# VHH binders against Pleckstrin homology domain-containing family S member 1 (PLEKHS1), part 9

Target 1, 116 residues: Pleckstrin homology domain-containing family S member 1 (PLEKHS1), of Homo sapiens (Human) (q5sxh7r14to129)
Amino acid sequence: EVCKQDYFIKSPPSQLFSSVTSWKKRFFILSKAGEKSFSLSYYKDHHHRGSIEIDQNSSVEVGISSQEKMQSVQKMFKCHPDEVMSIRTTNREYFLIGHDREKIKDWVSFMSSFRQ
Short names: E, the ipSAE of ESMFold2; O, the ipSAE of OpenDDE; V2, 0.75 times the mean of E and O plus 0.25 times the DockQ between their complexes.

## First folded at step 5 (VHH)

Design q40 (from q02 with W98Y Y99W; framework vhh_7qbe_3; at its last look DockQ between E and O 0.03; V2 from the best seeds 0.00; counts 0 for: pae O 9.8 > 2, placed apart)
Fold by ESMFold2, look of step 5:
Structure q40 (fold): chain B 116 residues (1-116), chain A 122 residues (1-122)
Amino acid sequence: as target 1 above (116 residues)
Amino acid sequence: QLQLVESGGGLVQAGGSLRLSCTASGSTYAMGWFRQGPGKEREFVASISGSGGSTYYADSVKGRFTISRDNAKNTLYLQMNSLKSEDTAVYYCAASDYWSGFTLDEAEYDYWGKGTRVTVSS
C-alpha cells in the first residue's frame, strides 16, 4: 500500500519555527491507512522516526496559507511557495519543502483527490 | 499544564516481566516511552498514536515490549517481557499535545515524567 516516497525538509514544532537548524531533512513514505486516510511515515538514515496520520479531518495544500509564514520559509530556504506543501491535522500544521514544484503538486493532488 | 507520573519500576530478574504505567493529568495526543541507561544518552523505546491505533518500537525491544493506552483513564502502559540486563534504565513517559501519529523524535514531545527506574539483574 506504499503510494509515494521522497525526501522533504520537515518543519519543527511551532515554537522552533524560526530556527533553521530545527528543520530536518527526512525520507517520507506515504501509505494508505484506510479507505480515505494515509499514514505518512518519516525516516532518518533508514530509522523510522515517526508518522503523521492524514484522515478526512486533515487538509493538504500547496504552499502555506499564512503569508508571513510563507515569506519566512522562502527567506530561510530560498524556495518558491509551490515547492512547499502544508499538512494540517487536528492540532498542528506540518510544512514539507521539496524544491521541486511538480513533485509538490503531484503529492498534494494525489492526497487530496483520493481522500475526497 | 499536563503532568505525567510513572509507576511500576523496580528490580527484576533477567527473563522476568514488569508493567510500567504513566498517568496523565489530562488527555494527550501521541505518547511514548524513552529510557536512559547508566552512562548512556536517553533513547527511544516505544510510541503510540493519540488514538492508540498505531504503535512503533525500537528494534531492541520489538517482540518483547508492548505499548498500550487507555484514553478513558489517561493512562499509558508498557508491558515489558523477557527482560535483559541491557534493559536496565530509568524509563520516562512522554506526551505530545499535538502529534497525532507516533514519533521517535524527542523534540516532538512536550511533557515528560520524572521517570521510573527498572533494574534487571543477572
Scores: ipSAE 0.012, ipTM 0.386, lowest interface PAE 9.1, mean pLDDT 86
Fold by OpenDDE, look of step 5:
Formats: structure tokens, C-alpha cells, sequence
Structure q40 (fold): chain B 116 residues (1-116), chain A 122 residues (1-122)
């Protein structure tokens, strides 16, 4: 079941965090995977490039908790903190940069409501 | 909505020192001090980045004033030394929800305190 979809700039692995060119714009599709879990798949040119599994053990929030990282992201992309979404999974933290604060809030609220 | 409350203003003799504080109700990014003297427009005094790693001062206060912040306490400070009569003004604390570094632009600040009066007597 497809729940939401939109474009986001996806953060790279942590070692490439400061590399602007390593941040990639991808098309994301959020699908319901279980009762309290989602699969966030991302695509490049209609090709499935990967999926992020979001479950009750994951954390989803607006902005970036680390002030240093948030400021770095703002400097790189000239974005508002509320235009960024953080997804912490067991093994990795993802940062997704959107272009609409309200959409980010909506995404975070939606995913949070099903996991709690 | 974020609230800013200034304190520490008062009467001081020329050459004296004063330390202003500004407590924020939450975390912020860039913060700054502005002031408005009698019959003057509000002017920039100093700005500090969210992390505190970058600061900027107006030429008129450079070398005399020091801006700092304690993010754990959500508090902004302005240490004012070698005060002059020209420093007499209402000092306003400002905070930004967006700007990552320091900024001189009043428009980049989203929240403002009510101000604290500093009077320097000659």
C-alpha cells in the first residue's frame, strides 16, 4: 500500500556527509509494510535504488538533532531546518531534505502516528 | 512561539562595564544583539552563530563588547566593557530559526525580546 511519495535530497553515508555532491535527489515512495512499519523506497530514473525499513524502533523527526550537522546542512543547501527530516534506523541515520515545511511535518506526523 | 527575555541593563558610568543576558524559551540558531539609542534607529551590535563558533561585531563596539552563548542554558550574553555615553540605548536580544551562522540582517531574526535599557552617564 502506497502512502506517500515525493522527491527528497538524500544524505550519503556518514563519511561523505560534508560532500555536497554525495547528496542525491531521489524519488521516494512510502509504503505500509506492517501494522506499525513502513518501507521507504527510493528511485533514480524509475529504477529502484534502495529501501529504508522504518519500524517502531526507528526515530523520525523534523530537523536534525545535532546542531553542528543541522548548520552544516543549512550551509550546503540553504534550507530551513523545518525542511529537513531525520530518520534514524538501527544502523544508519538518514537526512532527507525537502522543499516544503508543511510536507515535512506531514510525513513525520504520518509515520509517527503509525509507529506509536 | 519562542520567547526572549533580556536582563542586566541599568545605569553605569562611562568607562564601566555591564553584562547583559538573554534567556530563550528554547533552542535557536543565530542570535544577536541590537540596540536603539535616543532619537536613533535600531542598529546591529553583535551576532553569534548557533554553535557559538562564529561572532561578528559592529565597528562601534569591536574590542569593547563580547558576545557569547550557553546553549545548555539557552542563554545569550553581551559583555560590555569600556562603556561610552554613545552606548546608551535599549538593547534587544534577537534569535533566528533559520540562519546557521552569524548575521547582521535584522530580517534574518525571527524572535525579539522586549529590550533592556542601558544608560551610560558621562
Amino acid sequence: as target 1 above (116 residues)
Amino acid sequence: QLQLVESGGGLVQAGGSLRLSCTASGSTYAMGWFRQGPGKEREFVASISGSGGSTYYADSVKGRFTISRDNAKNTLYLQMNSLKSEDTAVYYCAASDYWSGFTLDEAEYDYWGKGTRVTVSS
Scores: ipSAE 0.007, ipTM 0.284, lowest interface PAE 9.8, mean pLDDT 91
ESMFold2 (binder alone), look of step 5: mean pLDDT 86; pTM 0.884

Design y30 (from y20 with Y104W; framework vhh_vobarilizumab_d1; at its last look DockQ between E and O 0.13; V2 from the best seeds 0.00; counts 0 for: pae E 8.0 > 2, placed apart)
Fold by OpenDDE, look of step 5:
Structure y30 (fold): chain B 116 residues (1-116), chain A 119 residues (1-119)
Amino acid sequence: as target 1 above (116 residues)
Amino acid sequence: EVQLVESGGGLVQPGGSLRLSCAASGFTFSSYAMAWYRQAPGKGRELVAFITYGGSTSYADSVKGRFTISRDNAKNTLYLQMNSLRPEDTAVYYCAAGTYEDEWSFDYWGQGTLVTVSS
C-alpha cells in the first residue's frame, strides 16, 4: 500500500555527515507495513537501493534537533530548517532534505498520525 | 591483486598496549574508507573503529577513549593503537577497505591478526 512518494536528499551515516557528496538524492516511496508502521524505500533510477523501517519506536520530526547539525546542513545545502525531516530509528538517524516546507510538514504529520 | 595484511597482534597483559598495522596494496588506498573489525571466539564480527577518506573517525562504544584509528596514505597503511586493553578485547582483528554509496560496502578484507589479552 503506497502512501506517499517524493524525492529527497538522504543523509549518510554519521561518519560521513560532513561529506556533501555522500548525501544522495533518491526517490522515496512510503508504504504502510503494519497498523502503525511504515517502510520507506528509496530508489535510484527505479532500482531499489534501501529501506528505512519506521515503527512506534521511531521518531519523526521537522528539522533537526541538534542546532549544530542543522546549521551544518543549512550551510552545505542552502536549505531552510523546515525543509528537512528527521527520522530516528533504533539503529540510525536519517535526515531527508526536500525543497518544500509544506510537503515536509505533510510527510511528518502523516507518519506521526498513524503511530499515535 | 588487492591485498590487506594485518600485523602487530600478540599476547598482552590486561592494561597493556598494542599497535596493529594493516598494509594495503593493489588499490587506491586514499580513495577508500578503512575499518577495523574484530571477532571474539564464539561471537560475531563487530566494528571496532572506522576512518573515512578524509580522516574522520568513529569508534564502538566499548573501545572509545582506549583505541585510536589512524592512516598514513603515503605508506598505504592503517593503524590501530590499542591502550588499556581488557580480556574482552581478545579477538581476531580484521582490516577492511570500503566505499559508500547508499550503504557502506567493504569489498576487501585482511586475513586477520590475533590479539590475546590475558594475565
Scores: ipSAE 0.527, ipTM 0.798, lowest interface PAE 0.8, mean pLDDT 95
Fold by ESMFold2, look of step 5:
Structure y30 (fold): chain B 116 residues (1-116), chain A 119 residues (1-119)
Amino acid sequence: as target 1 above (116 residues)
Amino acid sequence: EVQLVESGGGLVQPGGSLRLSCAASGFTFSSYAMAWYRQAPGKGRELVAFITYGGSTSYADSVKGRFTISRDNAKNTLYLQMNSLRPEDTAVYYCAAGTYEDEWSFDYWGQGTLVTVSS
């Protein structure tokens, strides 16, 4: 059950955070996985490359809580903090960069409302 | 059967150097992206360095300027030159291989070689 889809620039593993070329544009499809969970799948050229499982133990926020990391992303991509969302799961933290503050807010609100 | 066999680990003093090797067999080495990962006691595996089949390299921030990844396609061997070693570099180092150069996901893994940096 597809809920939302769009392109975002996805962060690499944290060890490569400062490597701009390691950040990749991916097509994301958000699907309801259960009553209070989502699966956020991502693709390159229509080929599935991975997924982010979002459940009650996850958090989704606008911006990046670490000031140092937020400033670094702003410099790398010339973006406003409201153009970035953070997704923290039990396995990893992801940063997704969009082009539109309102779209970022909409996605964060949507994913947060289903987890409530 | 694909095999990745690491060697060159050992005990070294802070500030010292080590060169790790990973001998590869059972696949077309030149068609694979290669990486070094490490795992310290009680921690998860973390990416250290990555090299594409075309020779482009990427490094973890913690090792930039100190470590150099390289490959010798004629010898089917991946290398990690580790200079200016620090106690926090102590870990088991793993060789990894995969076909997706920009996905950070690897199909094959070695058994690891222990590097201990201590005075």
Scores: ipSAE 0.013, ipTM 0.344, lowest interface PAE 8.0, mean pLDDT 85
ESMFold2 (binder alone), look of step 5: mean pLDDT 84; pTM 0.844

## First folded at step 7 (VHH; framework vhh_vobarilizumab_d1)

Design a1 (from y20 with Y100W; at its last look DockQ between E and O 0.21; V2 from the best seeds 0.00; counts 0 for: pae E 7.9 > 2, placed apart)
Fold by ESMFold2, look of step 7:
Structure a1 (fold): chain B 116 residues (1-116), chain A 119 residues (1-119)
Amino acid sequence: as target 1 above (116 residues)
Amino acid sequence: EVQLVESGGGLVQPGGSLRLSCAASGFTFSSYAMAWYRQAPGKGRELVAFITYGGSTSYADSVKGRFTISRDNAKNTLYLQMNSLRPEDTAVYYCAAGTWEDEYSFDYWGQGTLVTVSS
């Protein structure tokens, strides 16, 4: 059921990208949702705040492909590109900052394992 | 019954100012986070400004320094002061209300007020 869990700093909607106070620390729980899908739920103080559905139409990558956005995140949070993961869904792009390069690689690899 | 009614839109020259109002009824206004969204021709609705029920504010990058969101809990009214308007600000502006302020998810929406920035 539960595959992974950890804290990340989650990006706000794209319109608020540069607002540091709009980035929120959340507890994430990654669960298998189907044969080729995951549900990534996130919480504040044990209260469910939302979910990211990761399926065959989604992509998960280490870092941020936009150089401009990656540089902004590095400036705002003093982090390395490999301490960030990007999740693109049909509706939104999310950036999660973990501050542990090995953890980010592990999560991205795991969530991408269903892609052939 | 919840109502959100926007007013104050109109035609304005580039560089001009407008003040939008949103009159709210049918809920405990002071317990709701409020936002202004806009929808330009050919685009989806996008967040412009957000204010928590405690008064903390956030702004879209495109409007920072030009727009100011505020609320008057005694009058159940949300405001958007728009200064230094540009043609790119042309849109229908919507008032929105929700109970979960940090997920930017809103249950109630107004009908919108048109703002046109043109010579």
Scores: ipSAE 0.013, ipTM 0.376, lowest interface PAE 7.9, mean pLDDT 86
Fold by OpenDDE, look of step 7:
Structure a1 (fold): chain B 116 residues (1-116), chain A 119 residues (1-119)
Amino acid sequence: as target 1 above (116 residues)
Amino acid sequence: EVQLVESGGGLVQPGGSLRLSCAASGFTFSSYAMAWYRQAPGKGRELVAFITYGGSTSYADSVKGRFTISRDNAKNTLYLQMNSLRPEDTAVYYCAAGTWEDEYSFDYWGQGTLVTVSS
C-alpha cells in the first residue's frame, strides 16, 4: 500500500557527504511493508534506484542530530533545518531534504506513528 | 567496448613512491566517478580512493595524506600517486568506474596492477 510520495534530495553515502553534487533529487514512494514497517523506495526517471527499509530498529526525525552535519547541509543547500529529515537504519543513515517544513513534519510523524 | 587498463605497478621499497595510471576507453570518462580499489592476498577488496565526476576526492583513512587520486578527462586517464609506501600497501590495485548516483556501484573494472612494497 502506497502511503506517501514526494521528491527529496537524498544524501549520498557517508564518504561523499560533503560533495554537493553527490546529493541527488529522487522521487520517493513510501509504502507499508509490515504492521510496523515501511519501505521507502526512490526513483530516477521512473527507474527504481534503491529502497530504505524502515522498521522498529530505525529512527526517523526532523533535522539532523549532528550540528556539524546540519550546518554543512545548510551551507550546501541553504535550507532550513526543519526542511530535512533523517532516517537512520542499521546499516546507513539517510538525509532527505525537502522544501516544505510541514511536509517533512508530516512524513516524520506518519512514519513514527506506525512504528510505535 | 569498455576498457580500464591499469599500469604503473611494480616493486618498490618502503618509503618509496609509485604512480598508477588507468586508461579508460569505451565510455564517457568525464561523466563517471572513478575509484581505486586494492586487494591484498587473503584479504577482501577495499576502497582506496575515489574521485567524483566533479573532482571531489575521498580516501581511506589508511592512505590519507600519502595517496592522491586525480583525473585527466582530456586523456581519459585516472591516476593514483602513492607516496610513503608501506608493506601493508602491497596489493593488486584496481581501477573502477561508476556513476554512483545513489549507492556505491561500479559499472566497470580494470584487470588490476600489482604493487609490492618490500625491503
Scores: ipSAE 0.116, ipTM 0.548, lowest interface PAE 1.9, mean pLDDT 92
ESMFold2 (binder alone), look of step 7: mean pLDDT 84; pTM 0.850

Design a2 (from y20 with S105W; at its last look DockQ between E and O 0.04; V2 from the best seeds 0.00; counts 0 for: pae E 13.7 > 2, placed apart)
Fold by OpenDDE, look of step 7:
Structure a2 (fold): chain B 116 residues (1-116), chain A 119 residues (1-119)
Amino acid sequence: as target 1 above (116 residues)
Amino acid sequence: EVQLVESGGGLVQPGGSLRLSCAASGFTFSSYAMAWYRQAPGKGRELVAFITYGGSTSYADSVKGRFTISRDNAKNTLYLQMNSLRPEDTAVYYCAAGTYEDEYWFDYWGQGTLVTVSS
């Protein structure tokens, strides 16, 4: 079941965090995987590039908790903190940059509500 | 034949500096992302520094502020300037050439050059 979809700029692995060109624009599809879980798949030119599994052990929030990282992202992309959402899984932390604070808020709210 | 040949490794005292070079041949150097990896004894290989084909750089937290990765496309050479070296920087350093999309993938590797930091 597809819940939401949109384009975001996806953060790279942590080693490449400060590499602007390593952040890739991808098309994201949020699908419900279970009662309290989602699968967030991202695509490039209709090709599946990966998935982020969001479950009870994950956290989703607007912005980036680390001020240092947030400042870096702002410097790199000239974005507002509220245009970014963080998805922390057990294995990795993702940062997704949008261009609409309301959409980011909506995405975060939606994913958070189903995980309660 | 693709070749990546590292050089510049050696023994250095803590706080010292070394400059590694990687001579590339057999492929279009300027079209590839380049990276330095290192592998310490008993540890896994880890990314040290990364430079895109366009020259954007990234560093592991452990070397940030101390190491500088650069490239000379005219010479098909990758460099790693290592300053303020520490014993924990002791490792075999590998040059890698590849591409990055959602994950970095390196197609070519050098044989490595040993860097030993010891008093």
Scores: ipSAE 0.283, ipTM 0.688, lowest interface PAE 1.2, mean pLDDT 93
Fold by ESMFold2, look of step 7:
Structure a2 (fold): chain B 116 residues (1-116), chain A 119 residues (1-119)
Amino acid sequence: as target 1 above (116 residues)
Amino acid sequence: EVQLVESGGGLVQPGGSLRLSCAASGFTFSSYAMAWYRQAPGKGRELVAFITYGGSTSYADSVKGRFTISRDNAKNTLYLQMNSLRPEDTAVYYCAAGTYEDEYWFDYWGQGTLVTVSS
């Protein structure tokens, strides 16, 4: 059931967005949860820390659509916009910073193509 | 005892190809992320290619389209196929393995295999 797995730097809750030390490296495992849905679980030191439920009402995109937030992330992490993906769910938006622009593109395309 | 043993290095002409292997033992290979690093004389080590335990790959810009990282979990072996080699690829190439507990850090390193690209 595991579709993809990788390390990303994960954004904190929105109240802590500008706190660089609140951004944490996590191991992510993407698994199918249904025909058009995924469960994206994340871990620290092999301990489950949480899950992101991605369904038809979620959105996944390369970069961050807010120019202000994208510029902040670039300043904090010295990264290219293509090294970031955004995942919006019902009540939270997550930003994941990777280490490979092509891998970010591949993850976003994969999750988006299975929801059409 | 963890061991990572690289092989397949050698002298090759520009435009040539080599395939590097890294034989792994002493840990559950399928649970580790693996990487190839290289170090040219007088330079620091740099990441060449990375592969997760699930098979997702990433590459340094300087090698994209020319190098392919792969793994065979049944044989506990990591590979690097290097095509269209250039003199700037000359370096000692190292195999590295890391648990997901050390996120972007690798716990184990091989001794290296020398790749020389020269006419």
Scores: ipSAE 0.000, ipTM 0.082, lowest interface PAE 13.7, mean pLDDT 83
ESMFold2 (binder alone), look of step 7: mean pLDDT 85; pTM 0.857

Design a3 (from y20 with S105Y; at its last look DockQ between E and O 0.10; V2 from the best seeds 0.00; counts 0 for: pae E 9.6 > 2, placed apart)
Fold by ESMFold2, look of step 7:
Structure a3 (fold): chain B 116 residues (1-116), chain A 119 residues (1-119)
Amino acid sequence: as target 1 above (116 residues)
Amino acid sequence: EVQLVESGGGLVQPGGSLRLSCAASGFTFSSYAMAWYRQAPGKGRELVAFITYGGSTSYADSVKGRFTISRDNAKNTLYLQMNSLRPEDTAVYYCAAGTYEDEYYFDYWGQGTLVTVSS
């Protein structure tokens, strides 16, 4: 079941974090994967590129907890911390930039709802 | 401007060897996954070999044990060593580059170099 969809700029794997050209605009589709989990799939030009599984071991937050990383993202994209969400899974952390504080708040709140 | 320029193609007899090179410019070479594709007349492009930015490699079954992909990040150059060539390897060979996040999706392509394997 599709719950939300929109465009975000997605972070690359951590070793490429500082490479601005490795951050990619993707179309995201958030779907329920089970009663307490979501699957967040992402696409370029309608082609599936990957997915992020969000479950009880994941965290979704507004902004980036690392001040150093948040400052780097702000410099690279000239954005406010509230225009970014962080998704931490068991194996990787993703940063999604939306340039719309209310959109970021809405998505974070929605994906965190099974924890509340 | 991003450029990928292949070289080293030519005519070679079955059982022979050939080494292809791809000179890259206009992007941070070490941050990109690289691949060789080939296209025979009347067929679509097919993946031959893939190398991640970190050096891990993958090969099509038809070339395993005969072809070796490698990269030299200091020279911004991708290579394909082709040994034990067969007539079926005849194709235009293309160099491709893409970011690591999208395995087997490549944003940049070269113009190709022709390899002909014939007596």
Scores: ipSAE 0.006, ipTM 0.150, lowest interface PAE 9.6, mean pLDDT 84
Fold by OpenDDE, look of step 7:
Structure a3 (fold): chain B 116 residues (1-116), chain A 119 residues (1-119)
Amino acid sequence: as target 1 above (116 residues)
Amino acid sequence: EVQLVESGGGLVQPGGSLRLSCAASGFTFSSYAMAWYRQAPGKGRELVAFITYGGSTSYADSVKGRFTISRDNAKNTLYLQMNSLRPEDTAVYYCAAGTYEDEYYFDYWGQGTLVTVSS
């Protein structure tokens, strides 16, 4: 079941965090995978590039908790903190940059509500 | 034949400097992202520095401010300037060539050059 979809700029692996060009714009599709879980798949030109599994062990929030990282992201992309969401999984932390605070808030609220 | 040949490794005292070079051949150097990796004894290989084909750089937190990755496309050579070296920088340093999309995809690797930081 597809729940949401939109474009976001996706953070790279942690080693490339400060590399602006390593952040990639991808098309994201959020699908409900289980009763309290989602699969967030991202695509480039309709080609599946990866998926983020979001479950009860994950955390989703608006902004970035680390001030240092948030400042870095703001410097790189000239974005508002509320235009960013963080997805922390067991294995990796993702940062997704949008351009609409309300949409980010909506995405975060939606994913959080089903995990409670 | 594709080749990546590292050089410049050696023994250096803590606080010292060293400059590594990686001579590339057999592929279009300017079209590839390049990286330095290192592997310390008993540890896994880790990314040290990354430079895109366009020259954008990124560094591991452990070397940020001390190491500088650069490239000379005219010479098909990758460099790693290492300053303020520490014992924990001791490792075999590898040159890698590849691409990056969502993950690292390195097609070619060098044989490595040993850097030993010791008093």
Scores: ipSAE 0.283, ipTM 0.677, lowest interface PAE 1.3, mean pLDDT 93
ESMFold2 (binder alone), look of step 7: mean pLDDT 86; pTM 0.864

Design a4 (from y20 with S58Y; at its last look DockQ between E and O 0.37; V2 from the best seeds 0.00; counts 0 for: pae E 9.9 > 2)
Fold by OpenDDE, look of step 7:
Structure a4 (fold): chain B 116 residues (1-116), chain A 119 residues (1-119)
Amino acid sequence: as target 1 above (116 residues)
Amino acid sequence: EVQLVESGGGLVQPGGSLRLSCAASGFTFSSYAMAWYRQAPGKGRELVAFITYGGSTYYADSVKGRFTISRDNAKNTLYLQMNSLRPEDTAVYYCAAGTYEDEYSFDYWGQGTLVTVSS
């Protein structure tokens, strides 16, 4: 079941965090995977590039908790903190940059509500 | 035809060093991200390190501080300097090339070179 979809700029692995070109714009599709879980798949030109599994062990929030990272992202992309969402999984933390605060809020709220 | 040919593998004692090379041909090397993967016996293939076309590098936690990935675009060659080798580094090491867009997106692979770390 497809729940949401939109474009976001996806953060690279942590070691490449400060590499602007390593952040990639992808098309994201959020699908419900289980009762309290989602699969967030991302695509380039309709080609599946990866997926983020979001479950009860994940956290989703607006912005970036680290001020240093947030400032870095703002500097790189000239974005508002509320235009970013963080997805922390067991294995990795993702930062997705959008261009609409309300959409980001909606995405975060949606994913959070189903995990509770 | 795209070719990636690894070399430099062999037997080395723990604590030793080894330098792997990957000779690339058949594509515009400088436009591709390059990676080293390894596969230990009975285990899955894992990313060791990659270097983007722009020179940014990533290392697996297990090799940070010990391995260095580098590239010579003039020679179309990828390198992996491996220092302070450990038995758990024993594996077949594969060279990979791709237009790096996401973490595991590589298009071409070499046949691999065996690295054995043993006393």
Scores: ipSAE 0.037, ipTM 0.434, lowest interface PAE 2.9, mean pLDDT 91
Fold by ESMFold2, look of step 7:
Structure a4 (fold): chain B 116 residues (1-116), chain A 119 residues (1-119)
Amino acid sequence: as target 1 above (116 residues)
Amino acid sequence: EVQLVESGGGLVQPGGSLRLSCAASGFTFSSYAMAWYRQAPGKGRELVAFITYGGSTYYADSVKGRFTISRDNAKNTLYLQMNSLRPEDTAVYYCAAGTYEDEYSFDYWGQGTLVTVSS
């Protein structure tokens, strides 16, 4: 059921985007939720904190499409755009920051494969 | 058992003010993020305001400058001061508490208190 797992820094709700201390390091576990969907659960110290449902209505991409937001994240975290992924759901947009461009590319490619 | 009990709802004229309270019990109140949500007739439940365990506050654009969320950790009580009320603020208002210290998702909910703004 578990497909991938790793640590990322997770964005807060959009109203807190500019608050660096509201971005939290979480452990993420990606699991199949159905034939064309995933559940991306996140944890702090093994305590479940929430889940992101990824289905055909979601989008997953490398970087952040808003140039203003991408520049802000780069300044706050001193990261390369390829070290960030964006997940947009019907309910919320999430930004996940990794330490490794290849990790981000791998995760985005994996989750995107169910979109066709 | 965690309980959240809202009070202070009622009928008020446009331009008026109302103060909602949420009495909390069954958990260490100062360790939880708290929020107010509302649900208008025929609409989904929406976030109005929330306050972190550390006291930082956040507001929906539709209420910013008119509503003030606050908490009194000594009394285990969450408040919403609503000023300059408009008919579109009419809704059932819900108190919510986050289950975990650094999350903004909410697992505990009150029963709601009705706020009606009409002339």
Scores: ipSAE 0.005, ipTM 0.162, lowest interface PAE 9.9, mean pLDDT 83
ESMFold2 (binder alone), look of step 7: mean pLDDT 84; pTM 0.852

